# Designs tried in a protein design chat: VHH binders against Putative uridine kinase C227.14. Part 24

Target 1, 235 residues: Putative uridine kinase C227.14, of Schizosaccharomyces pombe (q9utc5)
Amino acid sequence: MALQVDAPDVSSYDELYNRAVELLKHQQRVLIGLAGGPGSGKSTLCAILAKAWNERFGSEIVKIIPMDGFHYSLEELDRFDNPEKARALRGAEWTFDADLFYSLVRLMKKITDRELYAPSFDHAIGDPVVDDICVEPKNRILIFEGNYLLLNKPPWSDACKLYDIKAYLPVEHSVARARVAHRHLVSGLCATEEEAIERTDRNDMINLTFVEKNMVTPDIVLQQLRLKTVKTSSL
Key: E = the ipSAE of ESMFold2; O = the ipSAE of OpenDDE; V2 = 0.75 times the mean of E and O plus 0.25 times the DockQ between their complexes.

## First folded at step 11 (VHH; framework vhh_7yz9_2)

Design v4 (from u8 with Y100T; at its last look DockQ between E and O 0.78; V2 from the best seeds 0.00; counts 0 for: SAP .675 > .668)
Fold by OpenDDE, look of step 11:
Structure v4 (fold): chain B 235 residues (1-235), chain A 117 residues (1-117)
Amino acid sequence: as target 1 above (235 residues)
Amino acid sequence: QWQLVESGGGLVQAGGSLRLSCTASGFTFSRYYMGWYRQTAGNEREWVAFITWGGKTIYADSVKGRFTISRDNAKNTVYLQMNSLKPEDTAVYYCAAIPTPGDYDYWGQGTPVTVSS
């Protein structure tokens, strides 16, 4: 079953593109903060946009920087007052190094003429990988992607002030719940569907609600990708 | 209060070596890139090297292969090992945290390096 990604609803993505390109006429680098709760599909969307825009420009003009790289490491979580709780609720806002993230955003804003590095997240290991993402001068559009990028709480809100464009990807809760539960099961984080659902409800859905209730006003609201399941007719 | 204190400068002959140190205080050292700049009289400060959070190093072409930047987070200190020094390396060397807060860069007093022929 080949998931044909229908052409993104042309209007919001094109608008985002046009805004970014317009800004590039006057500045060397554009910072986009793209927020969406768990299960919003933000990672997938960013990948699609990056590919499309890079192809259009004929170069790697877009670089994605996931917020996941800014998780506190497992070791760092063990230093919390309640390590068990910290690990159990990993993914909550306070389980990220917001100060480090803010530092990165400032760095990317200030320095545009040389190579810089950002952390990634290795899901297999369950920890960040320091200096794993290379940001080059040719990367003139940076898309920061994460749950709490538009959070109206310092230092997230301070980082938000540095974004040239604040984008938000809304999602229906039922869709998000299904996606996240499925992810937990497929990734092996949860052994059973029941466990996956429970984890989703206890953690991810709470985080989703938290994001929705505590975000700054975005500049643009993005539409969900419509995935058409093309039934391969057995010819 | 944000502070950077450079040391280790001096007079050295061409081909010689110096090691500069910069001690930082007043901010979370480990959350910043650290870098070295140099400035000659009448010129703008030029970037020499920086080191990332994870210890990756980036060098200006003019010093590549000769200079080595390193950091010790436990000591809040960044170092610049300068080998094979040339007269053109003569400058005041400044340490910086990247990025600095606000609209201005935080600099120490600098440490002068003079390379004689």
Scores: ipSAE 0.766, ipTM 0.882, lowest interface PAE 0.7, mean pLDDT 92
Fold by ESMFold2, look of step 11:
Structure v4 (fold): chain B 235 residues (1-235), chain A 117 residues (1-117)
Amino acid sequence: as target 1 above (235 residues)
Amino acid sequence: QWQLVESGGGLVQAGGSLRLSCTASGFTFSRYYMGWYRQTAGNEREWVAFITWGGKTIYADSVKGRFTISRDNAKNTVYLQMNSLKPEDTAVYYCAAIPTPGDYDYWGQGTPVTVSS
């Protein structure tokens, strides 16, 4: 028997895949900088693409490196001139360790023949975890994803010179606002819808606008993920 | 402006040990991988070991189990403890910050190591 279910339509991203695979004919590693503001759905998209492309290629050729591992730690933020402001506005570009991120991009571009490590972010403890992501030589396509990857401000803009492909995932502001507010409720960061929307407006939506106003030109502008109806066989 | 200075090399019998050190200045040491490379006459420089920002260590197969890289961020110093040395370990040893600080590659004088039979 056949079942009809909705599944992500990854075919809209075949151009990006094909460009990356073509570059692999000339270089050992391809770096994709995939930016999108808060609420764009970039993390979900990257996870879906990595799974689909690894299956299509037949090996673990894609590795995702989220920018969120490059948050300054809470301990580091406490040493800022105004720690209360830094904690309240965590997620703004200046609360990320951009110099360390740029060093990571240079490292991953230059060294391709041995394992290397990148930090991750543990949402349960609310802090980065050093050396948590292992990048191996077989990971020939690296997708860096985050809010500020295409920001026209050093060192973010210096990292842009190293991405082989600059991709941007735009989002309608009302969609972004709803997604982020919902995430604040579900995570327990906010107790009510009113609190979640207020926090979203004073922090996340400011960051989204900042990205949109200060971005270098991407190579590819991506569509929001669409679903398609597929038929499956099941027993 | 930035500098790496290697020391601790010398002549040692096979099976012996040496400890190399490298002192860094002119860049934020703790924000770089540090590493060691070695070079024999007429050959390209060969990677030996890396140590990450978090202290995780990565080694070339030829030295794994015999060499230990470590760092002391308070002293801006990276070390290479070399045990069970073999004649094939004879080389000039260089330290490096990875990726290289600034716009150009820098290699210090290195520190020569000779392992005799």
Scores: ipSAE 0.588, ipTM 0.824, lowest interface PAE 1.7, mean pLDDT 89
ESMFold2 (binder alone), look of step 11: mean pLDDT 80; pTM 0.807

Design v5 (from u8 with S30R Y104H; at its last look DockQ between E and O 0.70; V2 from the best seeds 0.63)
Fold by OpenDDE, look of step 11:
Structure v5 (fold): chain B 235 residues (1-235), chain A 117 residues (1-117)
Amino acid sequence: as target 1 above (235 residues)
Amino acid sequence: QWQLVESGGGLVQAGGSLRLSCTASGFTFRRYYMGWYRQTAGNEREWVAFITWGGKTIYADSVKGRFTISRDNAKNTVYLQMNSLKPEDTAVYYCAAIPYPGDHDYWGQGTPVTVSS
């Protein structure tokens, strides 16, 4: 069952593109903060946009920087006052190194003429990989994507001031819940569907609500990708 | 208060070596790129080398293969090992934390390096 991603409803993504391109006429680099709660599909969307835009430009003009790279490491979490809680609630806002993220955004804003590096996240290891993402001068559009990128709380809110475009990807809670639960099951994080659902409700859905209630006003609200199920006609 | 203190500058003959040190205080050292700039009288300050959070190094073409930047996060110190020095390396060398909160990098007072022919 080949999920043909129909061309996203052309309007919000095109708008985002047009805004970014317009800014590029006057500045070397554009920073986009793209926020979406757990299960919003933000990572998938960013990948699609990056590919499409890179193809359009004929170069890797877009670079995605996931917020996941800014998780506190497991070792760092063990230094918290309650390590068990910190690990259990990994993914909550306070389990990210927001200060490091802010430093990165400042760096990316300031330095545009040399290579820079950002951390990634290795899900297999369960920890960040330092300096794993190379950002080059040719990467003139940086898309930071994550749950808390538009959070109205320092230092996240300070980073927000540095974005040229603040984008938000809303999601229906029922959709998010289903997606996240499925992910937990498929990834092996949870052994059973029941466990996956419980984890989703206890952590991810709380985080989603937290994001929705505590975000700065975005410049653009993005539409969800419409997945057309192509019915393979039985020839 | 942010502070960067450079040391290790001096007079050296061409082909010689120097090691510069910069000790940082007043900020979370590990969260910043650290680097070195140099400036000669009447010229603009140019970047020499940078080191990332994870220890990746970036060099200007003019010093590549001769200079080595390193950092010790436990000591809040960044180093610049300068080998095979040339007269054209003569400058005041400045330590920098990147980015400084604001519009510019944070610099130390500088340490002079003079390479004689």
Scores: ipSAE 0.690, ipTM 0.842, lowest interface PAE 0.7, mean pLDDT 91
Fold by ESMFold2, look of step 11:
Structure v5 (fold): chain B 235 residues (1-235), chain A 117 residues (1-117)
Amino acid sequence: as target 1 above (235 residues)
Amino acid sequence: QWQLVESGGGLVQAGGSLRLSCTASGFTFRRYYMGWYRQTAGNEREWVAFITWGGKTIYADSVKGRFTISRDNAKNTVYLQMNSLKPEDTAVYYCAAIPYPGDHDYWGQGTPVTVSS
């Protein structure tokens, strides 16, 4: 007896994996900058890829470093000229500490023989956590993922010179809009569907359009994750 | 452009202690890892310790348990407390901002440490 279930089709991303592994023949560490706008599904994709590639390799060769850890803290946003606006538009490019992100990318490219640390973002607290992600020498493929990784604006564009592979995950605007509005509603950020859509249009869709208009040319344009039917077996 | 000034070195007997200081200027200190390296004549610089911008510390195996790195962001200063010193610790000690804040590597003059038997 076998069950049929739908599972992510990771094979669509084998080109990216194979490019990274080929580069590892010539260098200790490979940096992948994986960008996608709000609602693109980039974080989910990266998590699925890291799990699949680490299982395939047999060790934690892949480590993900989300750009979310580089948000200015709420305390830092309160020191902006207009703190209410900064909090309301959190997620816009200027609400991230881009210089710290660039510093981290330079660090990870240069020093590969000891543990290093990157910040994470704690969604329960709603703020960054310093030094929360440990990057070890065995983590030879680093995937940086976020909205602005390929933005053609310093220092984001300076970081692009350091990525070995620049990948972009496009999303249709209607799909992104629906996903982001749903997220705002279920997270409790917005109380109604109308509020969630309005906020999405005024904030997240503006950010998506900004990225699309101001992006460095990627090396690889990724497809949205597809499902395939997979058979399982009895134990 | 940016500066790192080491101090606190000197001559000390084996088993003794020294505290090195490094004052930084010309860059946003809190945004960088800070670290210490050491160098003997004719050899490449050897990493000793890092401290993250969040204060987590990382040490080379040769100094773990004997050396302590710390930072004071208000003073733009990083310290290296060196205890239980051995003759093998004799070197010129350099502090560093990591990654380098400018377009190129910059090292100060360092502060020499000599540990006698």
Scores: ipSAE 0.528, ipTM 0.809, lowest interface PAE 1.9, mean pLDDT 89
ESMFold2 (binder alone), look of step 11: mean pLDDT 80; pTM 0.804

Design v6 (from u8 with P101E; at its last look DockQ between E and O 0.81; V2 from the best seeds 0.00; counts 0 for: pae E 2.8 > 2)
Fold by OpenDDE, look of step 11:
Structure v6 (fold): chain B 235 residues (1-235), chain A 117 residues (1-117)
Amino acid sequence: as target 1 above (235 residues)
Amino acid sequence: QWQLVESGGGLVQAGGSLRLSCTASGFTFSRYYMGWYRQTAGNEREWVAFITWGGKTIYADSVKGRFTISRDNAKNTVYLQMNSLKPEDTAVYYCAAIPYEGDYDYWGQGTPVTVSS
C-alpha cells in the first residue's frame, strides 16, 4: 500500500510559498516560524515543503531548523529542582532552552552572509547534537518548526517578532493522539500500547492544548496533508 | 552592564605570534557566538574568526591555517591565537558577541596589533 501523498491542498502551501518568495525580492533571508502541536505532522510537512521548494529553485534555498535541538539535555534536566519530573515531562515548554532558541533566531535574522550552526536532536541518544545543522548563505528561507514557536510567552514571543511569516498547522486531537501514541510505541519509548497511550494523554495532549490556547495569531493557517491510499488493484 | 574587554595586542615581528583575549561580562556568555574582527584606519571592520556555542570555528580565508579561535565558557573568555603573523595583519582587533539585543554585534574597545616586516 504505497501512501501517495496527494499534492497538498495547493492553496495554503502555495500561499506560504508565494509570501516567502515575495519577501525574498526585498530581503536576503526569510524566517518562517511554523508551529504545530505534538502529532500535527509539522516535521513531515516541513520536509515535503523544503524538498519541493528546493527542487523548484534548483538549489537548497530552504533549510529546516527543528526546535527539538533546543531541548535541555538530560544532564541539564538533572539540574532542575525536580529532575524526575523534568525527565518525565520532557517535551513541555519549560524543558526547552527558549533563550538559546531566541538567540539562534536573532543570529539567523541578522547574519546572512556566512555560515551559522544550529543544534539538532538525536532521538537515539535522546539529546541535542550541538552545531549539527549548517545554515549557509544560500539558505534564504529558514523554516523553524516546533511546538512552541508561536507561544505567546517570552522569550518565544520575542522570537515570534522576528519571523517574517508565522505559520500554524492545526490538527484534530484524535489524530494527534493516535499519531503520537504510535510513535511512542514504534520508537520504543513505550513498551506497550497502553503505556504509549498513557504517556500521550499525560504529556503530549496537554502540550497540544497548551499550544492551542497560548499561541499568537498566525499569519497563515496551513492545511493537513491528505494522504491518498492508492488501492493497488490486483492485477 | 554588558562589557567586552580585549587584551594581548602589541608589536610583533613578521612570522611571530600573539594571543588575544577577550573577557565578557554582563550577559550569558555561553548563549552567544563570539568573534574577532579587525579594522585598519579608513577601512571597514572585517571579520576574522567566529566560534559557535559548541565551539565550532569559522575563519576568514586570509587567516585560515594561521589563526585559532577558542573559548572558555567557565571564564567567559574568547581567545585568538595568531601565528605566522604578517604585516597585512596589522590592525585593531575587536571582540564581538553575537547577537546583541536589536543589533547583531556588540563590540569591545579593541586591542592594537602591529606586525613589523
Scores: ipSAE 0.758, ipTM 0.876, lowest interface PAE 0.7, mean pLDDT 91
Fold by ESMFold2, look of step 11:
Structure v6 (fold): chain B 235 residues (1-235), chain A 117 residues (1-117)
Amino acid sequence: as target 1 above (235 residues)
Amino acid sequence: QWQLVESGGGLVQAGGSLRLSCTASGFTFSRYYMGWYRQTAGNEREWVAFITWGGKTIYADSVKGRFTISRDNAKNTVYLQMNSLKPEDTAVYYCAAIPYEGDYDYWGQGTPVTVSS
């Protein structure tokens, strides 16, 4: 049985859109920090919302900046005290360059009248790409999305003071576990379902619990993404 | 203690060139955009150029094609090569590390540039 995120009803997220547009009456740029743990479907949701909201507004007003561009590079991880551990636990909060992320949030909040650049992540190589995402003045709503955007720990918590809207996308643990294990299997990170589940439990589910126990209070709790069933013989 | 020290300003004839330098200390230089601003008497500081932490360059329209910003992260130094100078380029030039902390930029002491007719 394969599990996929059900297509959301975009109108279920109108509160977030309406608050952002109201702020745009009084400021050039609105920053949204959108957090959700592993398996919440935050990247899928953000892509769907950006497309729909850009169509509704009539221009490319929304830009997505994923947190994954702020991974320490593999070369940087090799300089940690225990590089084997750092590589094995990649995805944990301390394997991200939080100071660089905070620097970017400050930059994007302050400078709104010219193009700026953010890093992305190349999944084929497994490393960040500097200056890969172009943010233009027309991109008046920036959605930063990732696991740790609302973490109650500096500098993540300092970035929270700069978001105009703090949003959280919840996920039930059994749903998250199934989604993440499936992703590990189909991506080729794990060769078997057993391996995928074990990896999910030892890393991703620990990170999900950490986020849930250590986040600042969001301004909006979003509707959880629903699953739909597709015909397959394995997860 | 953050420090930005500009140098290379001076008096130059219209059509000439100058190269400004700015040496930084007290912070992790490679993790910041570096930039140049300029200011004439009685006016607000005007943005001139940025260079990202990855080396991508961004220019104000008034200097595109004439000025080139560059950085050397190993030397904690940002440069502004100013070619085809015009009298309108006369100003005090400041380098900046942005964002420094909170919502403030940190500027150096400035280096004056005078372009004569």
Scores: ipSAE 0.422, ipTM 0.760, lowest interface PAE 2.8, mean pLDDT 87
ESMFold2 (binder alone), look of step 11: mean pLDDT 81; pTM 0.822

Design v7 (from u8 with Y104F; at its last look DockQ between E and O 0.75; V2 from the best seeds 0.00; counts 0 for: pae E 2.04 > 2, SAP .744 > .668)
Fold by ESMFold2, look of step 11:
Structure v7 (fold): chain B 235 residues (1-235), chain A 117 residues (1-117)
Amino acid sequence: as target 1 above (235 residues)
Amino acid sequence: QWQLVESGGGLVQAGGSLRLSCTASGFTFSRYYMGWYRQTAGNEREWVAFITWGGKTIYADSVKGRFTISRDNAKNTVYLQMNSLKPEDTAVYYCAAIPYPGDFDYWGQGTPVTVSS
């Protein structure tokens, strides 16, 4: 089976690509901050764009750096004033190490001629993995992707001054709610649909609303992708 | 205010070894790359080595295989072990937190290294 993109209006994706390529004519590295709330599908979109752009360019010029690697570790959350609350509400803006994220953005903008490393997040162990993502000089387009990349609150807002392009992927609340609740069921985080909806409303939807009410103005607003599968004749 | 204090420089014969130390204070040491730079009179500071948050090491071609950078987060200290020293390694050596933990670059006095023929 082939996975096909059925969204005929891809003009915003082409605009993002064209702006990035134009900047590459005059600078070694282009930084894109791509934000979307929980359930927006930002990670899936970024993966699709990176694959497509690398194919169009003929090299691995795109590297994705997810914000997930910047979660405070569980050990770090245990040093908060209220560790039980911090663990329970993991995913909220204040449970991410925003200072470390801003430090990485500054690092990647300044140093483009040698390999550098960024953390990732291992969902199986539930914690960040230091130095897991290698960024090389050939990775001339960096897409930082996460919930809070465009948040109008320091140091997130300071990082926004360093992105060459600020992109946002909006999502309808009912769509986000359904996606997140389903994810909680499939992952085993919640045992029942009722539990999944309750957790989604109490945590993820609050985080989505927070992003929507507190973000800087993006340069580009992206359209949602609609994905479907097709079955080809067997041979 | 944060501080970086270099030590361990001196005069050494070609082929010899030195170990430089740099002690940090006033910032969360474990959240920064640490690095070494060096400078000769009339030239810009030259990058020598980085060590990442997780301990991966990255070297300039001119020192690869001869120098080893390391860090001890418990002591807020970064080290540069310099082996097989050459006269061209003569410079003032500076440590750095990368990116800089303020709005402005700060360079301490450095630690001078002189390698004699």
Scores: ipSAE 0.513, ipTM 0.787, lowest interface PAE 2.0, mean pLDDT 87
Fold by OpenDDE, look of step 11:
Structure v7 (fold): chain B 235 residues (1-235), chain A 117 residues (1-117)
Amino acid sequence: as target 1 above (235 residues)
Amino acid sequence: QWQLVESGGGLVQAGGSLRLSCTASGFTFSRYYMGWYRQTAGNEREWVAFITWGGKTIYADSVKGRFTISRDNAKNTVYLQMNSLKPEDTAVYYCAAIPYPGDFDYWGQGTPVTVSS
């Protein structure tokens, strides 16, 4: 069953592309803040967009910078007043180093002629990997993607002021819930479906609602990718 | 208040070595790239070396292989080891935290380095 990703409704992604390209006529680098709650599919979308745009430009013009790299490390979480709670609620807004993220965004805005580095997140280890993402001058479109990138709270809101384009990827709660629960199960974070669902409801869905209620107004609202199941007729 | 204090400059013969230090205060040192710049009279300030949060280093071509930037987050200090110094390395060297949260660059007072032939 080959999941043919039908070209998403061409309009919002094309609009995003066109806006970015237009800005590139007048500036060296474009910063896109792409927010979406847990289960929104933002990571997948960003990957698709990056690939498509890079192919179109004939170079790696797009670089994705996930917010996940800015999780406080497990060690850092252990320094919180309630380490158990901090670990249990990892993924909540306050479990990210927002100040570091803001610093990175400022850096990327200011310096465009040299290589810079951003952290990634290793899910197997469960911690950020410092300086793991190289951002080069040829990367003229940076897509920051994450849950809280458009949060109307400092310093996230300060970072928002630096984005050239604020994009939001909405998702139906039922879809998000299903996706996140499945992810928890498949990744082994949860041993059972019941546990996965419970975790989703207690953490991820709360975070989703939090994002939706506390975000700045986006410049563009993106559509969900439509996955067409192509029934391979057995000829 | 943000503060950067450079030290270690001086007179040295060609082929010699110097070690510059920059001590930072008034901000969270570990959340910033640190860099060294240099400036000669009548010229623009030029980048020499950067060090990332994790300790990756980036060098200008003119100093690559001769200079080494390092940092000690526990001491809020960034260093520039300068080996095989050349007369063309003569300049005032400035320490910087990157990015400064303003519309201008924040610099120390600088430390002069003179390399005699």
Scores: ipSAE 0.784, ipTM 0.897, lowest interface PAE 0.7, mean pLDDT 93
ESMFold2 (binder alone), look of step 11: mean pLDDT 80; pTM 0.797

Design v8 (from u8 with A97K; at its last look DockQ between E and O 0.66; V2 from the best seeds 0.00; counts 0 for: pae E 3.4 > 2, SAP .764 > .668)
Fold by ESMFold2, look of step 11:
Structure v8 (fold): chain B 235 residues (1-235), chain A 117 residues (1-117)
Amino acid sequence: as target 1 above (235 residues)
Amino acid sequence: QWQLVESGGGLVQAGGSLRLSCTASGFTFSRYYMGWYRQTAGNEREWVAFITWGGKTIYADSVKGRFTISRDNAKNTVYLQMNSLKPEDTAVYYCAKIPYPGDYDYWGQGTPVTVSS
């Protein structure tokens, strides 16, 4: 997927920025929970926003903490009752360590005067990496991003009580489906377009629907980036 | 349901050393930050040191360079090596699963440390 940002209407992004900056006048740290289902482009959007906001501030005031680092490791999934199913359906809500994620959100909310660490996900090894993301006191805006950040299910819903701003990036199902299927084909997870689409329908689209049906009300609904169109047949 | 048991406190003269231990049960120890807090007479409980699940260590300014936190995941135990002790280090020391649980948990008895001149 070739990414070209085309978002001439940035009013929702400006709203998010303005709300965060207003809160910074009265508190050391602002937590943003930014959710979007599979194929929504949430990681790309967060990276673009963080870069733009950090440049404007002249410092690394924004730090992104992806939910990806909270996947159960492959070793942990191998200890599930059905490890093959757990690996095949990795990305479903139950394949993430939600309790560990909530523990981190609590920690970052409460302790703002020293460095702390969060895990990341290494795509080359396909597993989380502990202590890979350093959060420092200068990181006054934390953007947590992931599929399930606004899920109305404990402990995800408990974390929602701690975000200062709840943001959601919706995506049309046909767009999400095309993006995810393309990713499966390009990554080599699937050999053919038909295989990629079928896998997307049986896993990723189920996860997207689950999020949409079970989320708390966001404070801000973000507009989609206008990414360069990729035809389904080119997958 | 989970439990933390602190030990190793005592009386020591200024400049001395103590090693505190905390044994954990009832939760997956390796998946949490662990930490030490202390409470001095007439004051609020304050943090002393954290250790991440990956082994990185973080210290309060007042103890940095003198205290060392460590963990042994195989024994479900966290340690605090306290060197160059000062009278102001006198406190009851508590270990904690970080972040400390909210309304439903209590602090254990802790392990008292008294540092005399």
Scores: ipSAE 0.334, ipTM 0.685, lowest interface PAE 3.4, mean pLDDT 86
Fold by OpenDDE, look of step 11:
Structure v8 (fold): chain B 235 residues (1-235), chain A 117 residues (1-117)
Amino acid sequence: as target 1 above (235 residues)
Amino acid sequence: QWQLVESGGGLVQAGGSLRLSCTASGFTFSRYYMGWYRQTAGNEREWVAFITWGGKTIYADSVKGRFTISRDNAKNTVYLQMNSLKPEDTAVYYCAKIPYPGDYDYWGQGTPVTVSS
């Protein structure tokens, strides 16, 4: 069953594109904050958009900067007042280095003519990789993507003031729950489906609700990608 | 309170070398980009070199190949090795924490560098 990703309903993505391009007429770099809760599909969407837009421009004009790179390291979590809780709830807002994130957003806003670096996240190791993402001058559209990018809480809210476009990707809770649980199982984070579901409900769904209740008003609300199930006609 | 203290400036002949140091206190040094700026009288402060929190280096074109920025996180210190100095490198050099809240950089009192022909 080949999941053909139908071209997303052209309207919200095109709108986002058009807004970004319009801004590029007047400024060197555009910052997009794209928020979505766990299981929203934001990472997949960003990848699709980046590819499409880069192809359209004929260059790597879009660079994605995932929020995952801004997790506190495991070592840093061990320095928390309750290390066990910190590790167990990794993915919650307070388990990210918001100050570091805000600092890098400021840098990328300010400096557009030189390469800068952002951290990535290695899921196999479970820790950030320092300076793993190179942002070049040719990257004129930066998409920051993450759960808490539009959070109405400092310093996240301060970073929001720096985005040229605030985009939000909503998701149905049932869909998010299923996606996250599946991810936990497939990644090996959880050994059983039951464990995956429990973790999802205890952590990810709480985080999703938290995001939804505490976000600033986005400039644009994005639609979910429509997956067309191509029925392979039995030849 | 944040503090940056520069040192190592002085008089040097063209073609000579200097090493500037900047010691930081009052913040988590390893979490910030550090950099060097320079300023001459009557001119705007210009960027010279940056070093990322991970140790990647970025240079202005005017100093590329001649200057080297480095950092020692254990000492909360950033360095600027300046080789092949030119008279046009004469300026007050400032160490900076990047960024500072309010969309500007935080820097020290500066250290003067004079390159004589």
Scores: ipSAE 0.589, ipTM 0.798, lowest interface PAE 1.0, mean pLDDT 91
ESMFold2 (binder alone), look of step 11: mean pLDDT 80; pTM 0.812

